# Ledger of designs, part 8: miniprotein binders against Probable 3-mercaptopyruvate sulfurtransferase (tum1)

Target 1, 298 residues: Probable 3-mercaptopyruvate sulfurtransferase (tum1), of Schizosaccharomyces pombe (q9usj1)
Amino acid sequence: MFSVGKKISFILPIKGVLQKLKDNAQKTVLLDATWYLPTDTKNGKKEYLESRLPGAQYFDIDEAKDHKNPLPHMLPPADEFASYVGKLGIDRNTNVIIYDRKGFFSSPRVFWTFKVFGHEHVFLFPNAFNAWKTEGLELETGEPRTPKPVVYEGAKLNKDLVASFDDIVKVIESPDAAGVHIVDARAHERFLGNVPESRPGLASGHIPTSINIPFTETTAAGITAPKPEEDLEKVFSSHGLTDKSVPIITSCGSGVTASVLFAALKECGFKDVRVYDESWSGYGKRANEDSSLLATGP
Below, E stands for the ipSAE of ESMFold2; O stands for the ipSAE of OpenDDE; V2 stands for 0.75 times the mean of E and O plus 0.25 times the DockQ between their complexes.

## First folded at step 3 (miniprotein)

Design h1 (from D1 with R23Y T37F E39W R41E T48L)
Fold by ESMFold2-Fast, scan of step 3:
Structure h1 (fold): chain B 298 residues (1-298), chain A 80 residues (1-80)
Amino acid sequence: as target 1 above (298 residues)
Amino acid sequence: SSEDPVELLKEIAEKLGLELEIYVVEVTEDGDKVTYFVWVEIGDRTFLATAESLEEAIRKAAEKAIEYLEEYLEKLRKES
């Protein structure tokens, strides 16, 4: 199904990407947000240095982070975010188009990060390399260009997009009164507590009251693209998420795949979606020390 | 022909003109117990496997992909 009506989407097909790149009135910066798990043989920064979409800058979630927090790739302070993206040539008026080489894996994390700091003109380009090649377009190789630094003004953390541990506790203490759904993006066996966690000291299981929607249920062609909106609607409704006004908090291992769910839910028109940035990397340690925080099984 | 399922899968993918990607999606670890969640993508099909070693998880995912492709090729062969 398709409609002729006005649909505002932050997910761009290649035609939309090319239109923004041609727009002389509005600067556009492409960001390569490729990130792989440490056990993967691939390295996002190394791949970016070898080839990229023309003009793309690299956004490293392990560099643009809170260096005072021991947890992986936690959101940076607003001033450090502004400094980081300013060096990439991004100001508040810039169109930011984010892609990753897996297609739709780590790019939603960077998309969410820009939204958190109040950036309006930010978009996702899924399945970017395949789409680019299909149009007969060349990749850029060799030394990446160094952009002229700019000042990013007015970066401010929007707490309406970020959930804290205290927000999670409020939900599990009074789930009916809170009126919030916690959605866990991890693989089902990990959610059930049937497999050990990747970090020592983390409990195996999930946040009480949470529902499990593995992020792979929201992607198509593996993890290269989000499912079409009508298929995402079926995924979410099959898990009882039918009221788009009900607040949702997404969680995963460290906030990366929780951001895939964030993007999918926002594409379907869910009005209030927050990402639990700490996710299981922090919560699981607390749950190992306090059994009231831990659920296991279905 | 290769007895390594990953190499066999690569040969089949190249012969059929299909894209092949192997991903480590998640890793869980508790002492000596490590569980690898591996995704094998071939064309428009995806296969997930878990194992206590990366090599074994990749092998299992590749074997699932090969099993599917062998069944598909057998069907085409019978239709000719």
Scores: ipSAE 0.000, ipTM 0.353, lowest interface PAE 12.8, mean pLDDT 85

Design h2 (from D1 with T28E E29W D32Y K33R)
Fold by ESMFold2-Fast, scan of step 3:
Structure h2 (fold): chain B 298 residues (1-298), chain A 80 residues (1-80)
Amino acid sequence: as target 1 above (298 residues)
Amino acid sequence: SSEDPVELLKEIAEKLGLELEIRVVEVEWDGYRVTYTVEVRIGDRTFTATAESLEEAIRKAAEKAIEYLEEYLEKLRKES
């Protein structure tokens, strides 16, 4: 029997991935969630088409989005999410295991997306390509298999995992009363406003009251894997995040690396973590029009 | 025609009966640029390369391994 209060990790080592594939192959789907920043010359879909973990389907955060919203890879409506994942062979009972080629960069975004729509059996496989190769396993090449479409039922957006602009405004207008920490996952120089944003029309700086924890402080060997829980505890406590019951909103450029912080905080047992989906891609445009929304420097 | 150095390296390793392993050993991130350090081990030799993409780092490390193997085979031929 398990001990009361024992945390069950959603982060799987290769042994855990292989066990799920062995025990329930027909109800396990591997997702390649490889995504690159606009400044990168690489394309995740093209790399997926060249090679993948065997049987993996590709999840494109720029396709599985709200097509009515001009901001990059915003969460899709629940029915569009259900349609997209159903075409990948995923229903509500599917074990979904998500990886990316950088190791632990864009896969947490897709993990968070599944959690937002109420999916229970969703897991992360960090450092996947290196772990797969080290185990002596072959990658799949050539044309990927087209899965049999299924119906994904009961997808519903959980507002407890998503922060809106209005939620951010409530924190910055009454910081002493809000009791919420806003954590910015961007590089420190971007947070300070010392470098221009890569996307046009965005102010340089950060959300007032926000704490800067670059997502790379929570990863090991660069961005290939999350740090062990004991090291994550030290990172968060060094920034004053010691009470795991205090609500946290994570933010970044467009919600991708904010989801890395989401995963790291959940791994440490933080109970109330929301991702600001728009992140700086939405907020930075508003801050360009209204200087009361903008902070710069430390 | 495929000019993939990784595939060429695999063929060379198979012909020589050498174990081939490719590993990501370091990743550096500054918020905009990622730098990958890849290690290619063939037999008892290790070759390392760094690039802003995983694919490019693997390619460069594989090219270093191929250059070494070509020089090694040429030396063996001169001595036999």
Scores: ipSAE 0.000, ipTM 0.094, lowest interface PAE 20.6, mean pLDDT 84

Design k5 (from K1 with K7S A10I E11R R14W K18L Q24E N25E; at its last look DockQ between E and O 0.01; V2 from the best seeds 0.00; counts 0 for: pae E 9.2 > 1.5, pTM E .793 < .8, placed apart)
Fold by ESMFold2, look of step 20:
Structure k5 (fold): chain B 298 residues (1-298), chain A 104 residues (1-104)
Amino acid sequence: as target 1 above (298 residues)
Amino acid sequence: SDERILSMLIRAMWYIALAVEYAEEGDPEKAIQLFDEAIKIAQRAMDLAKQTGNEDVRKLAEALLKLIQLAYELAEQGRFDEALRIIKEALEIAKKALDIAKES
């Protein structure tokens, strides 16, 4: 019954994960959201099928998307999100704990997706496989468990977590009046415009007025975990982000690594953070056709 | 022959830079294709460089091949910014060397 004043974080260490998994009063589902640079031996879905944290379901960001939008990984319609997660055994009251095998790379995108559709019981488990093995816990092998589908009710898009191209234009056309920081998670040389973009038809450079914080500045080596909160605050403050009430829009190439910054900013207590889902995949095409949308250099 | 070797290595480094970007963007199939092509081109350039009589070109080709391999390893580790910076700087060096070779 004693209350101690401590921060409650959505980024869980293994002890917090185990506590939620053992709670018989509320269902918890582990999601494997793994993606990394594939080789002959590295494929996230295939690795999930070989072994996983016990009971984990696979969340495929390329399946749970807007299939009518040619841009990569765009948020699905709310009813398609609800159907997708319901088939994984997730309803509105389910605790969802998301990991990826790289550690802290693709799981923040899935975390953000759940938050966008109003799911508040969602958590991140960085460095999950290493933490699991260090605790002496066994992985699940063989055929994955088949979840019993449930109905997910009340999925609705929260516009306060998503930025549109129109939102970006408002910021760059009136930067002092907007009072919004646009933060680009891409590698520095891409931000500067010093290397061509890999996708055809995209300009090289960045959104005018934006700040570059490559997402790897917020992670431990190898993208295994976020940096500790104290170090994250130093990263953000060194880039001029000290006022936790200032609105922030994160962007990257396609919305995946912008979500890493989203999670890091929220962990540090930034109150108003949105992800620009189109990111450079949409913006860069427009900037290639309209140079007033393009900046280069520092 | 020297111009051909340097041009091949520059081309391989561009393929690596693009592959790093595809990996950062989450397009692994395209990234693998570009890595594989870059490594094949760089190895052929190194084979030609071993047979050249120009020690400066041979030493530069060896260094550039090592940087291509390093950029690939960095990308696998998720160190995309480091990989792109190394390749951009290496490209500048190789382009200067190619310009000099063309003047000979």
Scores: ipSAE 0.011, ipTM 0.516, lowest interface PAE 9.2, mean pLDDT 85
Fold by OpenDDE base, look of step 20:
Structure k5 (fold): chain B 298 residues (1-298), chain A 104 residues (1-104)
Amino acid sequence: as target 1 above (298 residues)
Amino acid sequence: SDERILSMLIRAMWYIALAVEYAEEGDPEKAIQLFDEAIKIAQRAMDLAKQTGNEDVRKLAEALLKLIQLAYELAEQGRFDEALRIIKEALEIAKKALDIAKES
């Protein structure tokens, strides 16, 4: 009996990537979104300059942000986003394929960003370097190609993909009425409030009513790729997330790993997923000043 | 009727083509929905073909179903152009068959 599986995704295997690169009907741009935690000794941009997928451009999440906001990695204004990606040779019709050196760590943040601003043709390429090598393909070294700048038109922030602090408060104040799940991607011990935050002035704990799903539960070992859809379904169902129509807000420390959950949830067909951009970097400050915003324990 | 069966198969193949396009454009949800619908239609067509007793139409339907399956597999692999090519070829075959059926 002929059956159709749910295997078509915005997450592309290498064959899909290669196909898009060969397709002359649309311009395709590979984006290296490699980013490491500030505590890490590695630097994504430096590594990009050393080696990359052929023709790849670097998307720097530390540059493509709101510089007026003291919080880390807040979304840039739409015009700044447009300007940034335009300089990378990306317009509205460009196929954007995003990867990172870890495999599936920072690339989802960039993916989410493109979705926020209404880009339709955006994809993720997990475990890109390993996949590339396995196929016997060569990496590019030396000075990266300077793309021809283009104009990115029509960038507009889609609020349906971004949760604000006010949105969080609404959920806390009326959890039953809201019917919204807040999912925290942070480590379990951070969620519980058992460890101090690395940044000063942040409370220890979690958003009241939130569920903890460490983002590593949704990835393969080493964060090389998302788990297969079947496994993701098991993970989410084990945490009570079975109804794909229920609104979900993801949060983490600074908005990066929340996007990993975003991508994983979207892969599983969840229809309404937003990322709380401030995440704990913003929320923890507020909770430190107002204990009613803070929960500890399970 | 043979014409009905062939028309159903043609419709299914259009749905597959559209599904592949949505997949390529980054809308997997819509793509999957269309694939599912296409397969349902194609399966019904095959069932009808088995009932009519026309072996030629049955064999053709079976062959087309296999091509649909292959197109889906290619789409799963992100090989959208190849998927579309196969479906377009299948579509032309089905259209020709329909024309013949109408003339008979």
Scores: ipSAE 0.057, ipTM 0.520, lowest interface PAE 2.9, mean pLDDT 91
Fold by ESMFold2-Fast, scan of step 3:
Structure k5 (fold): chain B 298 residues (1-298), chain A 104 residues (1-104)
Amino acid sequence: as target 1 above (298 residues)
Amino acid sequence: SDERILSMLIRAMWYIALAVEYAEEGDPEKAIQLFDEAIKIAQRAMDLAKQTGNEDVRKLAEALLKLIQLAYELAEQGRFDEALRIIKEALEIAKKALDIAKES
């Protein structure tokens, strides 16, 4: 993307959402990607069944996952992704607009997943329910519509968007040579190692050399929407992220809020951003047995 | 670990490939810096490989280090195309070996 000139955003205001829904040239599917942390009493699928944006399908990150991997919601194989979204009525040419009930929490994870498998026309609709109500539009209740299944062709994992444990190790062993920033989206006290992890068996602390930018520093009105681009620029600049050509790897607890940072960085024009899919849920177990993998404090 | 040894050798080979490109572009100072870094990483990987209980990984590490040394010598002689060819072939072998090791 150009640093000077018009930037096309993948983050849509309600006007953009309504325009795509009225576009007769291309099919649009709304996805409700509402998901909650294990410590939360709320359930995303239950809330979707109670109310949704009209016509929305539910995308469950705990169903669309690698069932052979014990870690939470790891990326599925390409063929399983294709099968899952095809059942939701999504093909390669579909406009996919993703929202979640918190506003801007779990929807970026599904956005990243679509980008990983090569989907071109995918967008985020933050603060969806509030924006919908403000426009005077009604929510849908009762039984959701079952879409006609379609074939999703050409799903292929783009390795340029996904970081592995080996990629992390390369950075921490030779940070000056690697030229990559690792950014941790977890709350500051978790990053410092001052509080225990909620998942058992994980070390308390962070990946050496990583920069802590809690994902909540990139959101407004709690976690309802991303901050405006000019405010995101200030957040990233304050942490030394000024060169948009420098590769960044985002990490968090399990890849969900790392995807919030992915979306915020992309909105600001950072071109090379990867998400560390296993994040602390995998790395933290390794760090318990190898002190060279663990840092604590500021 | 075997995976770590192979990953270090892959990293060393990437440095040499980059060094050869800088040398071809007329930046010998940067090329020398990258060659020196590659050899240090490869030697460290070889030292670790000698401590491994896996004879196949040790023999592979020895073979890959010899290819790295040969590429460096060819580059020193100005034979950049030959050096790059050897390193690219060695990278492919090392990456395949790493994938097999991860499955085990």
Scores: ipSAE 0.000, ipTM 0.080, lowest interface PAE 25.0, mean pLDDT 83
ESMFold2 (binder alone), look of step 20: mean pLDDT 82; pTM 0.796

## First folded at step 4 (miniprotein)

Design d3a (from d3 with K7R E33R; at its last look DockQ between E and O 0.84; V2 from the best seeds 0.00; counts 0 for: pae E 2.1 > 1.5)
Fold by OpenDDE base, look of step 4:
Structure d3a (fold): chain B 298 residues (1-298), chain A 81 residues (1-81)
Amino acid sequence: as target 1 above (298 residues)
Amino acid sequence: DLTEVERYIIMAYWLFTLAREVLEEGKYDEALRLVNLALKYAHRAHELSKKYGHTDLAEEAKRMIEEIEKLRQEIEDAMQS
C-alpha cells in the first residue's frame, strides 16, 4: 500500500486558508499580488487601496525587482527582497498566502520569488475574491494597515529555481544530451512567430527545441485558478511531459506567466522546474542579433 | 468541511488577533475598526450556532464575544484618556 503521502498542496482552497488563519502557531500574512500588464488600464495597487482581504498587504511586482536591470521584473538582490518583505511584516517564519484579483495570474510570480529566496511557508490562494464572497466573508476597505517592520533573515537566492541565458544555450547546443524541456507559456501565435512582439527590438519566434504550452491551458477560464491536478496531468502528458524527474525550464514574455507554469508543474509533482527570468524580453533581443538562437513555426 | 459557523469563528479570531497587533502599535482607531468587525463575525457565529443547535460552537462564539468586547472597552478607554 503505497501510502501516497498527501503532499500538502501549496495551492490552498478557501478552507485551507481558513485553517491557516485558525492556526496561531505561526504568524500569517495575506499578500495581494495583483498586477496587470502595462497595456491594461487597471492598476493593482489602486485596486488594493480600494478593497482587499482583511489584513492583506500588497506585494508590488514593479517595485520588488532589480532596478539596475533594464529587463522587466528581474529578481531583486536577496538583501533588497529581505528589506521589502520585512517592511510588509514578513519574516522567515511567517505563513505567506498570496492571491491576485484575476485569480491565478501574477500571484504565482510572487510565489516563485519567495521560493527562490528560500521561504518555506508560502502558499497560493486562487480565485480569492470570489471564494471569499461565496463563503459570505467581507472584504476590507479604506486605508490599509501599515505593518510593523520586521527583519527577514536568511534570504539567499536558490539558483536551482532560476534559469539563466547560459542555461538555455546549453540546452540548445545539446538538446538530446541535456534532457531538459524548455516550455514557453506564451500564446501560440507568438511562439510561432506569426505576430510581432509588443516591445521593440525583439525577434519573433521561440527558443529552439522549446515546446509551447500556453499558460491558459493550465488555468480555468478567465485565469481564475489552476486546472485540477488530474486535468493538468492530461495537459502535460499531451505535450510529452510524463516523466516528472526530467528537468524543465519555463519561459514567457517577462517571467510572470512562466511562473504560472512553474506552479502548475510543481502541483503535478515535477521535481526540477526552473523559471527563465529574462524570458523573451531578454532572449528575444539576443535572438534578434543571432539567428542561431531563433526558431519559428511549430 | 468547515461549517459556516466555524468559518465565522475563525474570522472573528483572525480579526481579533490583527486588532491586538495593531493596538500594540498604538493605532487605536484601526484597532477599533478591526475589533468591531471581529464582533460582527462572532455574533453571527453565535446566532447561527444557536439556530443549528451547535451548543459547543455557541459557547465558543460566546466566549469570543466576551473577549473581543473586553478589548473594545480597553481601546475605547485608551482613546478617551
Scores: ipSAE 0.595, ipTM 0.846, lowest interface PAE 0.9, mean pLDDT 94
Fold by ESMFold2, look of step 4:
Structure d3a (fold): chain B 298 residues (1-298), chain A 81 residues (1-81)
Amino acid sequence: as target 1 above (298 residues)
Amino acid sequence: DLTEVERYIIMAYWLFTLAREVLEEGKYDEALRLVNLALKYAHRAHELSKKYGHTDLAEEAKRMIEEIEKLRQEIEDAMQS
């Protein structure tokens, strides 16, 4: 063994973040993507307004969404995405580094959103606040800046990163699931159908043929950071995910934790990963009306 | 592999750049907060670089302090106008 190749990771430790900030040749924007479950009393926008990494802008997944769709956090139209991020000072060439206060929870959803619309210079910064404090760096307080808007050109939905309900139906109706793995990021008891969903009107259970990898299996220290790549490999292989070329569709309650799995899978080199944006919030309603769409148990 | 001195220098330049942008937008209170934070980092970098004998970084930090103080004066002047 003489030398080993290095994989370029989109998951940056604080040193990588600082190196991006140092590089004057390319604009960098820090995004606070902090979001909490509806049952949580905390509010991400409120926390951002109180303190943030210096210069950070706030990305609100409940604002940057398809407002015509009653389902939570559905991807916005491409032109509305472009307008939204342009108001944050982000153009197509901007390095976007995304963090959330929980560590590795909602920031992958925003990472995925940027990837879906063709933004390639996008990175994740897990455990940002603790890392910042550990390195002796100060937070910014007071009123955050409002950057001068820019034009974001070329936003176009990449269908290779998004799964629709029709894509799910095609898989579950095909022999051997058409060789596709549907992976559910929800807690195991929700997958089994043993506990009711918090949102009313949703069936309890899972998509037929799907497997369960609760997203917390991919995180360390609670949900503050992803596990190291070698441990992620073990998590996925223990669930039968060893062939990096097999298509994977991730799902969860509303697309947030499915994006945690998306990021973890991509970090491990899985080539074909899509997020089912509706997730259980849409699928579970349909499954209440049609028992062929519902599975329970292991 | 960044040293603590280098981290402070990076932050000082980053905040200086943000403060200049905010000043150009006429947001004087925000610009003043950012430039003051930039000065804190630049002074920390200067103190540590001298302590550790990093003469090149100490001179860089000193130049940064001078430029940041100039910007602070520009902000204060704009607030008075």
Scores: ipSAE 0.495, ipTM 0.814, lowest interface PAE 2.1, mean pLDDT 90
ESMFold2 (binder alone), look of step 4: mean pLDDT 87; pTM 0.859

Design d3b (from d3 with I10L M11L; at its last look DockQ between E and O 0.77; V2 from the best seeds 0.00; counts 0 for: pae E 9.8 > 1.5)
Fold by ESMFold2, look of step 4:
Structure d3b (fold): chain B 298 residues (1-298), chain A 81 residues (1-81)
Amino acid sequence: as target 1 above (298 residues)
Amino acid sequence: DLTEVEKYILLAYWLFTLAREVLEEGKYDEALELVNLALKYAHRAHELSKKYGHTDLAEEAKRMIEEIEKLRQEIEDAMQS
């Protein structure tokens, strides 16, 4: 008995994006998910208001968040996610194609957010602006469209895609029994504890037992696009990640670049990948107050 | 694999489709702007397809122009009602 199935990539090149935009059997919405580190002089919302891929709506990870949590851009409650995306004209059956102006940086965070709330038809468009320009296509300028709100049905948080602090503690207290890899997407010097964190009150270092795969190891031409799948597999195997069935929890500073690793791992067929949404922004504060939670060095 | 002509045709279709959605939202000025952009790209596709001898694409672009012009008229009529 053979199994009929074909792996469907959620990472679309420009030709795939254009094909979906031409298809009028199913509504498609482009999302601009551009976000920059606080230390960057650029502003994603400002850039979106100046120009965008034609028809794109803006997804603001700092607006679509849990407003009762002081940590940066934590996942919103399911009903608030539904209301937010419904105002963008997105219902459960909408094809959502997500890009960011840096290429492959903040768009995986929004991709992960949609996956967490059960949205099936969600895709990534890396290198969007370079691809658009290279094909001779024009951007949209002027006042963006404000779509008519729709109802988003069935948003429910999938715990299998999100890790909590308690999940982290279970792993570090019994690493052999847990059988889980914690993977840190931050730059190597932050992982080692060799540089202070930009956010105040956070320890310098990493979660004990975790391994460091800076997210830039999974991208090409800086952060323009993800590496091809075969190169991604080499990156992960060189760090000991060869068993596609082993659970993995990704972490970073605030959950943005951990989602880049999430997308790269899923593209390579890893079955059980979760993002630790708090990441260092929450963990590092605890580790600053409790050294048993802190590791430094390789 | 897309030719320059095919890329303009796809962009024109996409803008045409978006203009219909915006029209359903009652945003007549925005719909008119989008349909005019769609016409710009459809005419560009038609011009290039004739220049390069792509007969089937030239006919497709011509049909697109006719469809887009019909939508523009519908939008203009709705604006005056």
Scores: ipSAE 0.007, ipTM 0.428, lowest interface PAE 9.8, mean pLDDT 88
Fold by OpenDDE base, look of step 4:
Parts: sequence; structure tokens; C-alpha cells
Structure d3b (fold): chain B 298 residues (1-298), chain A 81 residues (1-81)
Amino acid sequence: as target 1 above (298 residues)
Amino acid sequence: DLTEVEKYILLAYWLFTLAREVLEEGKYDEALELVNLALKYAHRAHELSKKYGHTDLAEEAKRMIEEIEKLRQEIEDAMQS
């Protein structure tokens, strides 16, 4: 009986987190990746400074980005990523456990980022604050600890996890030949083009041939956690995503919720999933200039 | 599923480990805070383990308390010097 080694899920319950923390064979770092939409009055960094999981460091997606690119949340260069996480006390062998205050909103973006740069030991902790509280555990308050800086070695961007605009164009030009599914994580009304975009200069609609799976269909109510795997399978199957070998590209507004889909798809065993980093922030501008790039309706 | 006792033990261990790391950096005040938190959870584990009759966990919690208290004393001594 070949013990099909239960692939240890990268999504950890509180029990799994505590087990990782107990295992001293590897250094573990908790990362608070709390981020809110610009329209939200809340600030992730501010909240982090108020309270956090014990020993947690803050990963700021607004800082750990390509500052030379005007688009929001574009991946930083590998060296900048390495420098950033090194200052957080993270090296190549560090177990990185990522959470956010919403539960499962911005943490997948950070998870994807670590995967992009080849980090192996990275995990998600959904609904961390609630789980912590429910267990009667206390949060850390006051001034966060400054970790000892370390050198992060071997950061290299894995292009297999990142889709470019050119990759999207290839799919649009030859949908049948490409055999790639583009999945849009945005709200249905945005996908249809029934509502204006909040950012100026963006077209309303979606990428031709793309499928709409609002990321909220993959999460529990309140975006606290991903749905159970069984439920995720049903969601993806209902949208025609049954073959786990078929390449998928996820997109959203700015690359954050696309990563939620990334995590959910990976949880279900999809082998080839890429995130379109520009997402609609980049694509919508292009589509505004070239109508051949734009589709509306279902 | 981890029992409540086990969770507290694990948390105490984590905080204790962090405290040691912080201490190595010469940050005595921060280390002391972490140690105090570790002790709190270790004691909770010990109390609950006794309450529920978990002898092995009680012994583990007791050992942890002793180790954490030792570290606390070291920190306090260092701060007074």
C-alpha cells in the first residue's frame, strides 16, 4: 500500500501553525500581511502596530513592490524582495506563515510573492485572529520586535507563476490553441462592465474569453477563510475547471484577489496557475485604448 | 486535535524560543516580556493539565515552567548588573 503521502496543505489551521512553531528544526516567522483597499479607512500597518500574533512581523505589500512601475502592487525585483524579507529575519530555510486580519484577503498575495521567488517553506493561516482568540490566546501589543537581519539567498523570479500582458494577448488571439483559462476574480458587475471602474482611464468589462469567478465564491462568508476543498472543487467544476493540468491565469483589479484564486486553485491541485500581475489596473488602461482587448457581458 | 493544554504548551514554547533569540540580541526588556508571557501560558497549561488529569502534559508543563523561570532569572540578573 503506497502511503500516498498526504500532501501537507500549505493552508494551516491553528493546530498546524502551533506545530510548526514547536518544531525548532527550522526558524519560523509569522507574517502579518494585513492590507485594505485604498477606499477603506483601515490601515494594516497601523493595526499591526496595535496588536499582532506573538512575534509576528509585518509584510507591507505597498512597500514590497516595484516602485518604478506606476501600477499597483507589481512584483519587486528579486534583489529588492530578498533585501526586504532579509530585514524581516527571513532566509531561504525559514518557515513563513502568513496571515491577515480579514482572514484570507491579502495574505494570499504575499504567499504568491514568496512562491514566485522560489521560497519553499511558506504557509497560509486563515482567520488567524479569530482562531487565536477562540483558543483563548493573547495577542502581542506594544512596539514590535525588530528582528535580526539575515541574508536571503537565491531569490529568483519564477516566470511560470507570473503572467504578463503578452501572455494574455496570446490567449486572446488563439483561445483554442492556447488551451489556457483566464479567470477573473472581480465582482460580477465589474466583470460584466455594468459599473464604472474606480480608477480613471480604465475600461469597463473583462478580458475576452475570460471566466468570472468572484474570489468571494472561494471564501467563507466575510472572507475569513477559503472554502473547504470539497466545496472549492464544486465551485471550479461549475465553471468548467475540472482538468487540473490545464493552465490557468488569474486576474483581478490589482493582483491581490487574483492571488486568493491562486491559493484556492493550488489547494485543489491545479498544477499550472499564474497570476496576471497587472490585472485590470494595467489591462483596463490598454483596453481603453484598444477595444479589441475588451469584452462586456457574460 | 490539540487539546487546550497542548496549545498552551506549544505557545509557551514558541514564546520561550523567541525570548532566547531576543536575549541573544541584548534586548533584555523585550526578552523579559516574552518570558513573562511564556510563563503565563506554561502555568495555564499546568493548571489545566492537572484539572483534566493529563499527567504527561502536566509534567511537560512543569518542566517548561522551570526552564522559563531559569531564563527569567538570567534576564533579571543581567538587567541588575
Scores: ipSAE 0.083, ipTM 0.588, lowest interface PAE 2.8, mean pLDDT 92
ESMFold2 (binder alone), look of step 4: mean pLDDT 86; pTM 0.847

